# Ledger of designs, part 24: VHH binders against q86w26r167to484

Target 1, 318 residues: q86w26r167to484
Amino acid sequence: SLVVLQGSAGTGKTTLARKMVLDWATGTLYPGRFDYVFYVSCKEVVLLLESKLEQLLFWCCGDNQAPVTEILRQPERLLFILDGFDELQRPFEEKLKKRGLSPKESLLHLLIRRHTLPTCSLLITTRPLALRNLEPLLKQARHVHILGFSEEERARYFSSYFTDEKQADRAFDIVQKNDILYKACQVPGICWVVCSWLQGQMERGKVVLETPRNSTDIFMAYVSTFLPPDDDGGCSELSRHRVLRSLCSLAAEGIQHQRFLFEEAELRKHNLDGPRLAAFLSSNDYQLGLAIKKFYSFRHISFQDFFHAMSYLVKEDQ
Key: E = the ipSAE of ESMFold2; O = the ipSAE of OpenDDE; V2 = 0.75 times the mean of E and O plus 0.25 times the DockQ between their complexes.

## First folded at step 7 (VHH; framework vhh_7ocj_1)

Design u1 (at its last look DockQ between E and O 0.24; V2 from the best seeds 0.00; counts 0 for: pae E 17.3 > 2)
Fold by OpenDDE, look of step 7:
Structure u1 (fold): chain B 318 residues (1-318), chain A 121 residues (1-121)
Amino acid sequence: as target 1 above (318 residues)
Amino acid sequence: QVQLVESGGGLVQAGGSLRLSCAASGFTVSSNYMGWYRQAPGKQRELVAAIYSGGSTRYGDFVKGRFTISRGNAKNTVYLQMNSLSVEDTAVYYCATDWGYYTELTYMDVWGQGTQVTVSS
């Protein structure tokens, strides 16, 4: 079987995918149907040592001694969850099309095209724009739309996010009184951004004077709140601007080269300090053979998109 | 130019064996889906055997271990070894490839001209 989960950035596709793995592992989902469920983060595929199916399986198992031969004897009892097809292939980037598919990308394409393990089950998550690139590969698939939070779910999220009930109520009140914010919070990822922004403002004793008018304003408010101060202990506008510019540069370079994971050395090239940018960047350790290596990524792809877009504005001011 | 050319068909007695060949041009067999299909008189075309780029194989339900699909890398050819043939196996056998997701016959992108296999009682 082949299922495509589609939804806008931040709608919860990844969360659902991970939940499915957990539910399977606990016996709640697909009891007796699958012997193995392989979760594949598409942005991480570039980290594979070899462009081989066996290596992918080892990677997914986290064990180079996994019984791959045995696993491959019954492909019909395998489920592959390919999370983030949009992070594998970006739509409308003509430059990337010219480069062709990397061998690692090709490996996943062969799975999707059913040239590899044709009897296995596939679940693929993607954003709508990237679906256009996926469709030619998929001749038959079930499509499921991920819509985000209901009104009840939004309220619940605020209650869960804020540990202080009074803060939760105040934050939610602000959001309910603003149609733009309230609508934006339909998207779980944006809801998190809004909650974080409001929490940051409250902790800093700042009153929300200006309400965002669009998604860009929401991100700007967040970014403005969490940009690090100058190393000299003073929050200089110049320092903040520098960091913003650097983040934009990193994002733009990543998009240009279809990169979503960054090494520490790359951050340094952009004069960025990863640990100090926790509001914008996340870090994970990956096992590459016998070595463990830390990589950074934007907390959400929407941040990378935002900073990429901002890169055009920052350049114009120079 | 992409082309598939089947060969090896003919007349064989029940219980006999045949080996069909499909020579491909314009693309690499080892990198693509390759399938053997057959069409008997008055019947619809059906899958006999398929080999995928990863080396996995699929067979029709009627094959029951009698047929084997394989690749010849040196000649860019796919083979169908047919053993224990019966009168019911009489059909035109076609080689095909697909550049995308394999689902139904209608999605196959390239077909050969076919080779006649006749099994006599």
Scores: ipSAE 0.000, ipTM 0.252, lowest interface PAE 13.0, mean pLDDT 87
Fold by ESMFold2, look of step 7:
Structure u1 (fold): chain B 318 residues (1-318), chain A 121 residues (1-121)
Amino acid sequence: as target 1 above (318 residues)
Amino acid sequence: QVQLVESGGGLVQAGGSLRLSCAASGFTVSSNYMGWYRQAPGKQRELVAAIYSGGSTRYGDFVKGRFTISRGNAKNTVYLQMNSLSVEDTAVYYCATDWGYYTELTYMDVWGQGTQVTVSS
């Protein structure tokens, strides 16, 4: 069995994938069906040093002592969740001149093509733009499309996002009074941005008098909230403008090279201080051989897309 | 240039045996998925046997233990030993690989030209 779960950016594919792992672990999803469920982030898989199944299992378990022999005894009882196929970084480059040498197959391709563990179950999440690269690898797959939030689902999301019921009611009231915001919250990723923005405003004691009128305004409201002038490094409008341009530059370079995971050195190349930008960039430490290396990504792929689009407008101002 | 060439097909009596060969050029058999497929007139192509990079094998349900896939790495060749043949095994047999030109995650299959196997009663 292989399922491809597809939908636009922010439709909740990653949230669903992570929820499935949690629900399986707690016994509420697929009880008795799978002995193990492995979550694989496609944007992170390029960090594996070797293309070996054993190393992937160690990576997923976070434990180099994982019982590989036991895990592989019944492959039909394994589920692999490959999240974000559209975020897979380009592991090889094709040179302008070819010599007829063949690149080595990656482990992910072996798994998808059923070359390794052909009886296991696969769930692959992706945006539609990557289907042209994914479809040739699939032999037999069921495709599922994710729609956005219903009106009921939006209400539930606000209630669950805010721990204080009064805050949730205030936030939802603000959104319901703006039909552009309310419609935009149909997209779960945008809903998260809006809730984060409103939570940030409430934590700073600000009153929301003007609400965003389009998607650009929504992201700019988030940027304005989380890049405040009160900090030493971001106190002046010039410093905030420089940081914004740097985020746009990072996003543009990432999109141009189909990259979604960045080293700390790359952030410094763009004059970005990763630890101070947690509202826009998330980070993780990875063991790479003997070294521990920190990698950054935009909190959501929608942010990378947004800052890339803004990079055109920022450059026009110069 | 990647190429697969099948040989060893022919006419055989029911209950007989044949050994098919698939010679590969442009890549190494030992590092790749290799499969044997067959197509009878008017029917869909179906998997007969596969051998994976790690040496694991798989067979179509209809094989029922009669066929064995193997490889000769020194000759860069994959074999299909077919025993206890019946008239239902009459088909064109193809060798294939998912060897892949890995650019932008694009993946390309390669097929041989096929070899005819005919089983007479």
Scores: ipSAE 0.000, ipTM 0.133, lowest interface PAE 17.3, mean pLDDT 73
ESMFold2 (binder alone), look of step 7: mean pLDDT 81; pTM 0.831

Design u2 (at its last look DockQ between E and O 0.01; V2 from the best seeds 0.00; counts 0 for: pae E 16.8 > 2, grease 25.3 > 24.2, placed apart)
Fold by OpenDDE, look of step 7:
Structure u2 (fold): chain B 318 residues (1-318), chain A 121 residues (1-121)
Amino acid sequence: as target 1 above (318 residues)
Amino acid sequence: QVQLVESGGGLVQAGGSLRLSCAASGFTVSSNYMGWYRQAPGKQRELVAAIYSGGSTRYGDFVKGRFTISRGNAKNTVYLQMNSLSVEDTAVYYCATDWGYYDELTYMDVWGQGTQVTVSS
């Protein structure tokens, strides 16, 4: 079987995919149907040592001694969850089309096209724009739309996010009184951004005087709140501006080259301190053969998109 | 049993229009790949238009905006609206579906009997 989960950025596709894996592992989902469920983050595929199916399985299992031969004897009892197809191939990037598919990307394409393991089950998550690239590969698929939070779910999220009930109520009140913010919070990823922003303001003793009028304003508010202070006694504004510019540059370079993971050395090239930018960047350790290597990514693809867009504005001011 | 039945073909003058229908049985059109293909005498079969399960469409290079593929949910039918027909469009038109994942003509699993379209000068 083949299922495509589609939804806008931040609607919870990844969360759902991970939940599915957990529910399967606990016996709640697909009891007796699958012997193995392999979660594959499409943005991480570039880290594979070899462009082989066996290596992918080892990667997913986190064990180079996984019984791959045995696993492959019953492909019909395997489920592959390919999370973030849009991060594998972004639509409308003409430059990327010219570059062709990497061998690692090709491995996933072979799975999607059913050239490899034609009897296995596939679940693919993607953003709507990337469907144009995916559909030609799929002759038959079930499509499921991920819509985000209901009104009840929004309220629940605020209650869950804030540990202090009074803060939760205050934050939610602010959001409910603003149609733009309330609508935006339908998207779980944006809801998180809004909650984080509000929490940051409250912690800093700042009153929210100006309310965002669009998604860009929401991100700007967040970014302004969490940009690092000037540590060197210099002009705080210049330092903040520098960091912003650097983040924009990193994001733009990533988008242009279809890169979503960054090495520490790359951050340094942009004069960025990864650990100090936890509001914007996440880090993970990956096993690459016998070595463990740390990679950074934007907390969400929407941040990378935002900073990429901002890169055009920052350049114009120079 | 899975079956495709084409209709709507016939004789039309150059510049005219035809609407082809493909009635499907044994499966749901909205959930599957559907394609219109044509074969002219002495030529290879070629893709005219396709609609994927997600609703995306693809057209042959020769179509140039003249043809539109669509689905009819109520009748489990796929349609091909053909406008501005020319003599070069004369062919047998076939409806097809595929259960696989290969975008190759040779892998199409189910074909209709075809309907003749003749465009006169």
Scores: ipSAE 0.055, ipTM 0.403, lowest interface PAE 2.9, mean pLDDT 87
Fold by ESMFold2, look of step 7:
Structure u2 (fold): chain B 318 residues (1-318), chain A 121 residues (1-121)
Amino acid sequence: as target 1 above (318 residues)
Amino acid sequence: QVQLVESGGGLVQAGGSLRLSCAASGFTVSSNYMGWYRQAPGKQRELVAAIYSGGSTRYGDFVKGRFTISRGNAKNTVYLQMNSLSVEDTAVYYCATDWGYYDELTYMDVWGQGTQVTVSS
């Protein structure tokens, strides 16, 4: 079977996909149904040098001695979770083309088209913008739409986000007093930004006097809270603007080229110090051949979209 | 041609320290990934420490803060400072680079010949 899980950015597709792996591993989800569940991040698959099934399994297991023959003995007992089909990067297609391969010959496309492991189960998560590219590959798929948070889900999210019940109550009260902010929290990605902003304000001992009135204000409140100070001298308005311009430039380059992972050298090209910008950029180490390379991505997909949109405002000032 | 030459290995008593050096030629260490790996008898080769072109570092979980990788860019050399050595650290230590960049989608492995580190109890 093949299920396509779709929804806009920040609707929790990746969180759900990872929770499914955990719940399977603990026996809560699909007990006895699958011998193996493999999580594949489409954002990261461009880092995989070879498009061979064995290499994908080694990549997913983190072990080049994984028992491939045993894993493949009963393909009907395998589940592959292909997370973020919309995040497949253009350099991956260039890599295939350089080897004389069309995108239809890639391992992911062969899995989706059921040419490889036709009896295995697939779960594919994606944003709607990629459906035009995905639908021609599908044979028989069930589509599930993830909608935003209900009122109950918003309340539950605030309760689970904060470690302290008093903080959760204060944060939720602030949000509920602003109709625009409360409605914006239907989008889980924005809900995360709001919770992070409020947590940052509380940790800094600040009292929230003015609440944001639109999504741009919400993101700017977060930026203002977490923008790093200058070296040992605190944050100045001029230094803050330079960092913002650099983040906008990185986001714009990424969106224009459908790139979501950035090397440390690329951050330097945009005058960004990744470790000092942990509130906006997260990092992971990846094995690429012999090399272990550190890559950065925006902390949430919504940040890349936000800074890209903001880049048009910054360009007009030039 | 690209070459890596390790030095600084030897026999050391448990609790002691060694500093390994890897002299590079044919490329600049500051512009490339550099890694230290080790292989004990009967075991798989494993990462000890790595330093990226931007200066970020990564360590194998067994290192537990005892080792430090660094670069001497003026000497085109990468170092591994090894402190608080134990018998389990006995292995051949290899310096390696992969000067294929991710955005080039090509990787080339270059290894040194290795230097023996022996830790006595």
Scores: ipSAE 0.000, ipTM 0.125, lowest interface PAE 16.8, mean pLDDT 75
ESMFold2 (binder alone), look of step 7: mean pLDDT 82; pTM 0.830

Design u3 (at its last look DockQ between E and O 0.06; V2 from the best seeds 0.00; counts 0 for: pae E 18.4 > 2, unsure alone 63.8 < 65, placed apart)
Fold by OpenDDE, look of step 7:
Structure u3 (fold): chain B 318 residues (1-318), chain A 121 residues (1-121)
Amino acid sequence: as target 1 above (318 residues)
Amino acid sequence: QVQLVESGGGLVQAGGSLRLSCAASGFTVSSNYMGWYRQAPGKQRELVAAIYSGGSTRYGDFVKGRFTISRGNAKNTVYLQMNSLSVEDTAVYYCATDSGSYTELEYMDVWGQGTQVTVSS
């Protein structure tokens, strides 16, 4: 079977995918149907040592001694979850069209087209715009739309996010009084951004005077709140602006080259300190053969998109 | 350059056997989908047999166990063993694979020139 989960950025596709793996592992989901469930983060595929199916399986298992021969004897009992097709290939990027497919991308494309393991089950998550690129690869697929938070779920999220009940109530009150913020919080990822922003403001003793008027304003508010101070302990506008510019540059370069993972050396090239940018960047350690290597990524693809967009504005001011 | 070259076709009597070969260049057969297709006069091209990168195989409904697709890794070749041939099997047989490249909306397939198989009564 082939299922496509589609939803806008931040709707919870990744969360659902991970939950499915967990539920399967605990025997709650698909009992007796699958011997193996392989979770594949599409943005991580570039880290594969070899563009081979066996290597992909080793990667997913986290074990180079995984019984691949045995696994491949019953493809019908395998489920592949390809999370973030949009992070494999950016839609409508002219530069990417000229590049063709990398061998690693080709490996996944062959899987999606059912040229590799045609009897296995596939679950693919993607954003709606990227679906246009996915559709030509699909013969028959069931489509499922991932929706954001209901009103009840929004309220629940605020209660869960804020450990202090008074803070939760205050934050939720601010959001409910603003139609733009309230609507934006339908998207779990944006809801997190809003909650984080509000929490940051409260911790800093700042009153929310200006309310965001759109999603860009929401991100700007967040970014403004969490941009690091100057290295000398001072909060200079010039220093903050420099960091912002550098983040925009990193994001833009990533998008241009279809990269979503960054080495620390690359951050340094942009004069960025990864550990100090936890509000914007996440880090993970990856096993690459016998080596473990740390990579950075934007906490959410929406941040990368935002900073990419901002890169055009920052350039104009120069 | 990616290229496929078919061979092994010819004239055979009903009930006879043929082995078709498809020599591939520019890519590794074992890592790619390989398919045999046929087109009879006045008919549409149809799948005969396919072997997937994982080693799984698929056959057309008309094959009914008579044909076998296999890979020769040493020669980077895919084979189609055809047994118990009938007059209805008369067609041009083509080897195909994915090009590994894509345009905006479509994958491009690579096709061989085809080999004629004629089964006489």
Scores: ipSAE 0.000, ipTM 0.239, lowest interface PAE 12.9, mean pLDDT 86
Fold by ESMFold2, look of step 7:
Structure u3 (fold): chain B 318 residues (1-318), chain A 121 residues (1-121)
Amino acid sequence: as target 1 above (318 residues)
Amino acid sequence: QVQLVESGGGLVQAGGSLRLSCAASGFTVSSNYMGWYRQAPGKQRELVAAIYSGGSTRYGDFVKGRFTISRGNAKNTVYLQMNSLSVEDTAVYYCATDSGSYTELEYMDVWGQGTQVTVSS
């Protein structure tokens, strides 16, 4: 069985995929149906050193001695979750660039085309825009659309996001009074941005007098709240514009080349100080052979999309 | 075994229409990805239109709403309706599917012989 789970950026596809793994492991989802469930982050698969099925299994299991022979005896009892097909990346190594499609992309394509393990179950999550690249690989697939948060789910999210009940109540009250904000919070990624913005305003002691009226305003409010000041005093506005332009440039280059993980050197190419930009960029350390390398990504793909869209507005002079 | 046979090409005047057909043998078109590609003199082969097992369609950017891909399940045939043709659409048009053998993202390994479309004025 192959299922494609699709939804706009930030609709909770990754959260659902991770919850499915947990629910399977605890016996509440598909009891007795799968011997193994493998979670594969498409964003991170480029970091796999060898493009062999057994290496993918070792990586997913976190065990160099995973019993590959036993796992593969009944492939119909396997589920692979390929999370974020729209986030596949080109390899970073020069030697891999010169061979056309990377072997890692070929491995995933063989799974999706049912050439490798044709009896296993697949769940693939993706944004609709990437369906152009995915659908040529599919033979028979069921499509499921994620719609976002119900009104009850929005209320629960606000209660969970804020540690202080008074903060949660105040934030939710502000959002409920703005129909556009409330509707936008149906999208979990936007809901996170709104909660983060309101929390930032409250931590800075600011009063929210005017609320954002559209998605662009929502992201701009977040950016304005968290874009770091330059210690250069009277030049802070210009420094903020420089950092904003650099974030837009990174996002645009990333989208153009389908890259979602960035090395620190690439941030420097765009004149970005990763540690100062934690509100927009997250980082993780990855083991690559004997080396440990730090990679950055936008905290949500919605930020990368937002800054990419903004790049068309901030290309002009100072 | 698996075969694709294109038909319906020919000479047409600019602004005219053609309907290409791709008859499939050895598999079911409704269960498979099917694509139309074209190759103009001096150019590389490019995607024109695709239809997927679930019925979703995809078009090359140059199509600009002028072409429509569809399936005739009873005849096991894929169609390409081409309207508002211009001299730039002159090419050999190929029907293609994949058999599961690939080394590239969109590798197609079963192709028809092609049908010539020539647009003049």
Scores: ipSAE 0.000, ipTM 0.133, lowest interface PAE 18.4, mean pLDDT 75
ESMFold2 (binder alone), look of step 7: mean pLDDT 80; pTM 0.813

Design u4 (at its last look DockQ between E and O 0.01; V2 from the best seeds 0.00; counts 0 for: pae E 20.1 > 2, grease 28.7 > 24.2, SAP .685 > .668, placed apart)
Fold by OpenDDE, look of step 7:
Structure u4 (fold): chain B 318 residues (1-318), chain A 121 residues (1-121)
Amino acid sequence: as target 1 above (318 residues)
Amino acid sequence: QVQLVESGGGLVQAGGSLRLSCAASGFTVSSNYMGWYRQAPGKQRELVAAIYSGGSTRYGDFVKGRFTISRGNAKNTVYLQMNSLSVEDTAVYYCATDWGSYTDLYLMDVWGQGTQVTVSS
């Protein structure tokens, strides 16, 4: 079977995919149907040492000694979850450099086209913009649209996010009184940003005087709240501006090169301190052959898109 | 010229301790990923300990608190303090660093020549 989960950025596709893996592992989902479920983050595929199916399986298992021969004996009992097809191949934007398919990307394409392991099951997540690129690869697929939070789910999320009930209520009240914020919170990723922003303001003893009027304002509010001060303990506007510019530059270059993972050296090149930018960047360790290496990514692709967009504004000041 | 030079290896009895040093040239240790790896005869090279540019550390599963990686900024050196050594720890120990290109994700690995650690029963 082949299923495509479609949804806008932040709608919870990745969360659902990961939940599926967990539910399977615990016996709640697909009992007896699959012997193996392989979760593949598409943005990470570039890190594979070899463009071979066996290597992909080793990667997914986190073990180079995984019984690949045994695994491949019954492909019909395998489920591959390809999470983030849009991060594998983003639509060409006017300013993006042309990039051909790497052998590693080709490996996944062969899976999607059912040339490799034609009897296995596939679940693919993607954003709408990338669907155009995915459709030609699909012979027959079931499409599922991920819609985000209902009104009840939004309320529940606020209650779960804030450990303090009073804070939760206050935050939710602010959001409900603003149509823009309330609508934006339909998207789980944005809901998180809003909650984080509000929490940050509350913790800092700040009163929310002005509410965001659009998605850009929401991100700007978040960014303004969490930009780090200088090491001297002083938060200078110049320092904040520098970090912002650097983040924008990193994001822009990444988008231009269709890159979503960044090495420590890259951050250093932009004079960014990864650990101090946890509000904006996440990090993971990856086994690359003989070495374990840390890579950074924006906490969500929406952050990278935001900073990319902002890069056009900050350049004018140079 | 980028170079890593390991030292401090040798013969030690089980339960003993060693301190390995990796002197770096051509780059700043504090600004880069630094890792200690080991390779025993007939086995694959494996991570022993790593320190990232931000100061965070990671250890192999077999370390179990016995080893500590640290930086010496004054000497541009990374250290591996190894305590409670066992025969299974016998291997050639290598120091390594890496950096990447912003235009691609291919990493350049730099390795030292290695230093032999032998733990006797």
Scores: ipSAE 0.000, ipTM 0.235, lowest interface PAE 14.1, mean pLDDT 86
Fold by ESMFold2, look of step 7:
Structure u4 (fold): chain B 318 residues (1-318), chain A 121 residues (1-121)
Amino acid sequence: as target 1 above (318 residues)
Amino acid sequence: QVQLVESGGGLVQAGGSLRLSCAASGFTVSSNYMGWYRQAPGKQRELVAAIYSGGSTRYGDFVKGRFTISRGNAKNTVYLQMNSLSVEDTAVYYCATDWGSYTDLYLMDVWGQGTQVTVSS
């Protein structure tokens, strides 16, 4: 069977996908239905060195000793979760040439078209804007639209986010007094940004006197809280305005070239110090053949979208 | 080389029927995904119906059993039978397939030029 989960950026598709893997592993979800569940991050699949099913399974398991023959014996008992179809990247030119595969023969594309493992189950998460690229590949798909947090789910999220119950109550009270902000927290990704902003304010001993009144203000409040001040040593590459312009430039270049993972060299090209920007950029080390390479991404695609939108203002100033 | 040409659009009264045709050249319809999409002014393009290489079909929720996608393998043509039309069905209808010459992965790249369907009260 094939299911497409769709919803705006930040509606919890990745969180749901990862929770499904955990609940399956603990026997809570689909007991006895699937022998294996594979989570595939579409953002990260560009790092796969070979486009072979065997290598995809090794990569998903993190184990080159995975029993591929046994796994594939009953493909109808397999579930693949393809998370973030809208985050698929164009392969690097050199990696395509070394692989020798045409675009129509790529493994992920063949799975979606049901040419490879046609009896397996697929769950695909995506933003709606990418559906024009996904729908032509689908056969019999069921669509589920994720709408965001109910009022009860928002309250539960705030209670779970803050370890201190008094902090949680204060944060939720601040949000509830601003009807526009409270409605914006219907989107879980924005709810996370708001909670992170408020936690940062409270940890810095600051009093929240003005609350944001739209999505742009919410992200700007986060930015103003977490951008580092200038170094005592006078390091000019860390000035708040220069860093903001550089984040906008990175986001815009990434979207222009359909890239969501960035190497350290790309950050240096934009005068960005990745380790000092952990509030905006996350990093992971990947084993690529014999080398270990570090890649950065925005902590959530909504940040990349936000900085991309801001880049039009930055370009006009230039 | 690879081309899709739609025909059969026009003006029809509400409650009426139309049959759209999509003639394909340069590839075999029965071996590929074929889809009908529509776009009303000021709206996004949306799926109307699809037929897969294995013969399975899919329809947009708004179709509600009124439309049927089919193919004529001898004529290398895909059809959309549209019954019980209403004014909300007024749009440009496009035929599309995933057959193309592009080198980028995951691109859907062959579209027809579209045929106008106008439903009057």
Scores: ipSAE 0.000, ipTM 0.109, lowest interface PAE 20.1, mean pLDDT 74
ESMFold2 (binder alone), look of step 7: mean pLDDT 83; pTM 0.845

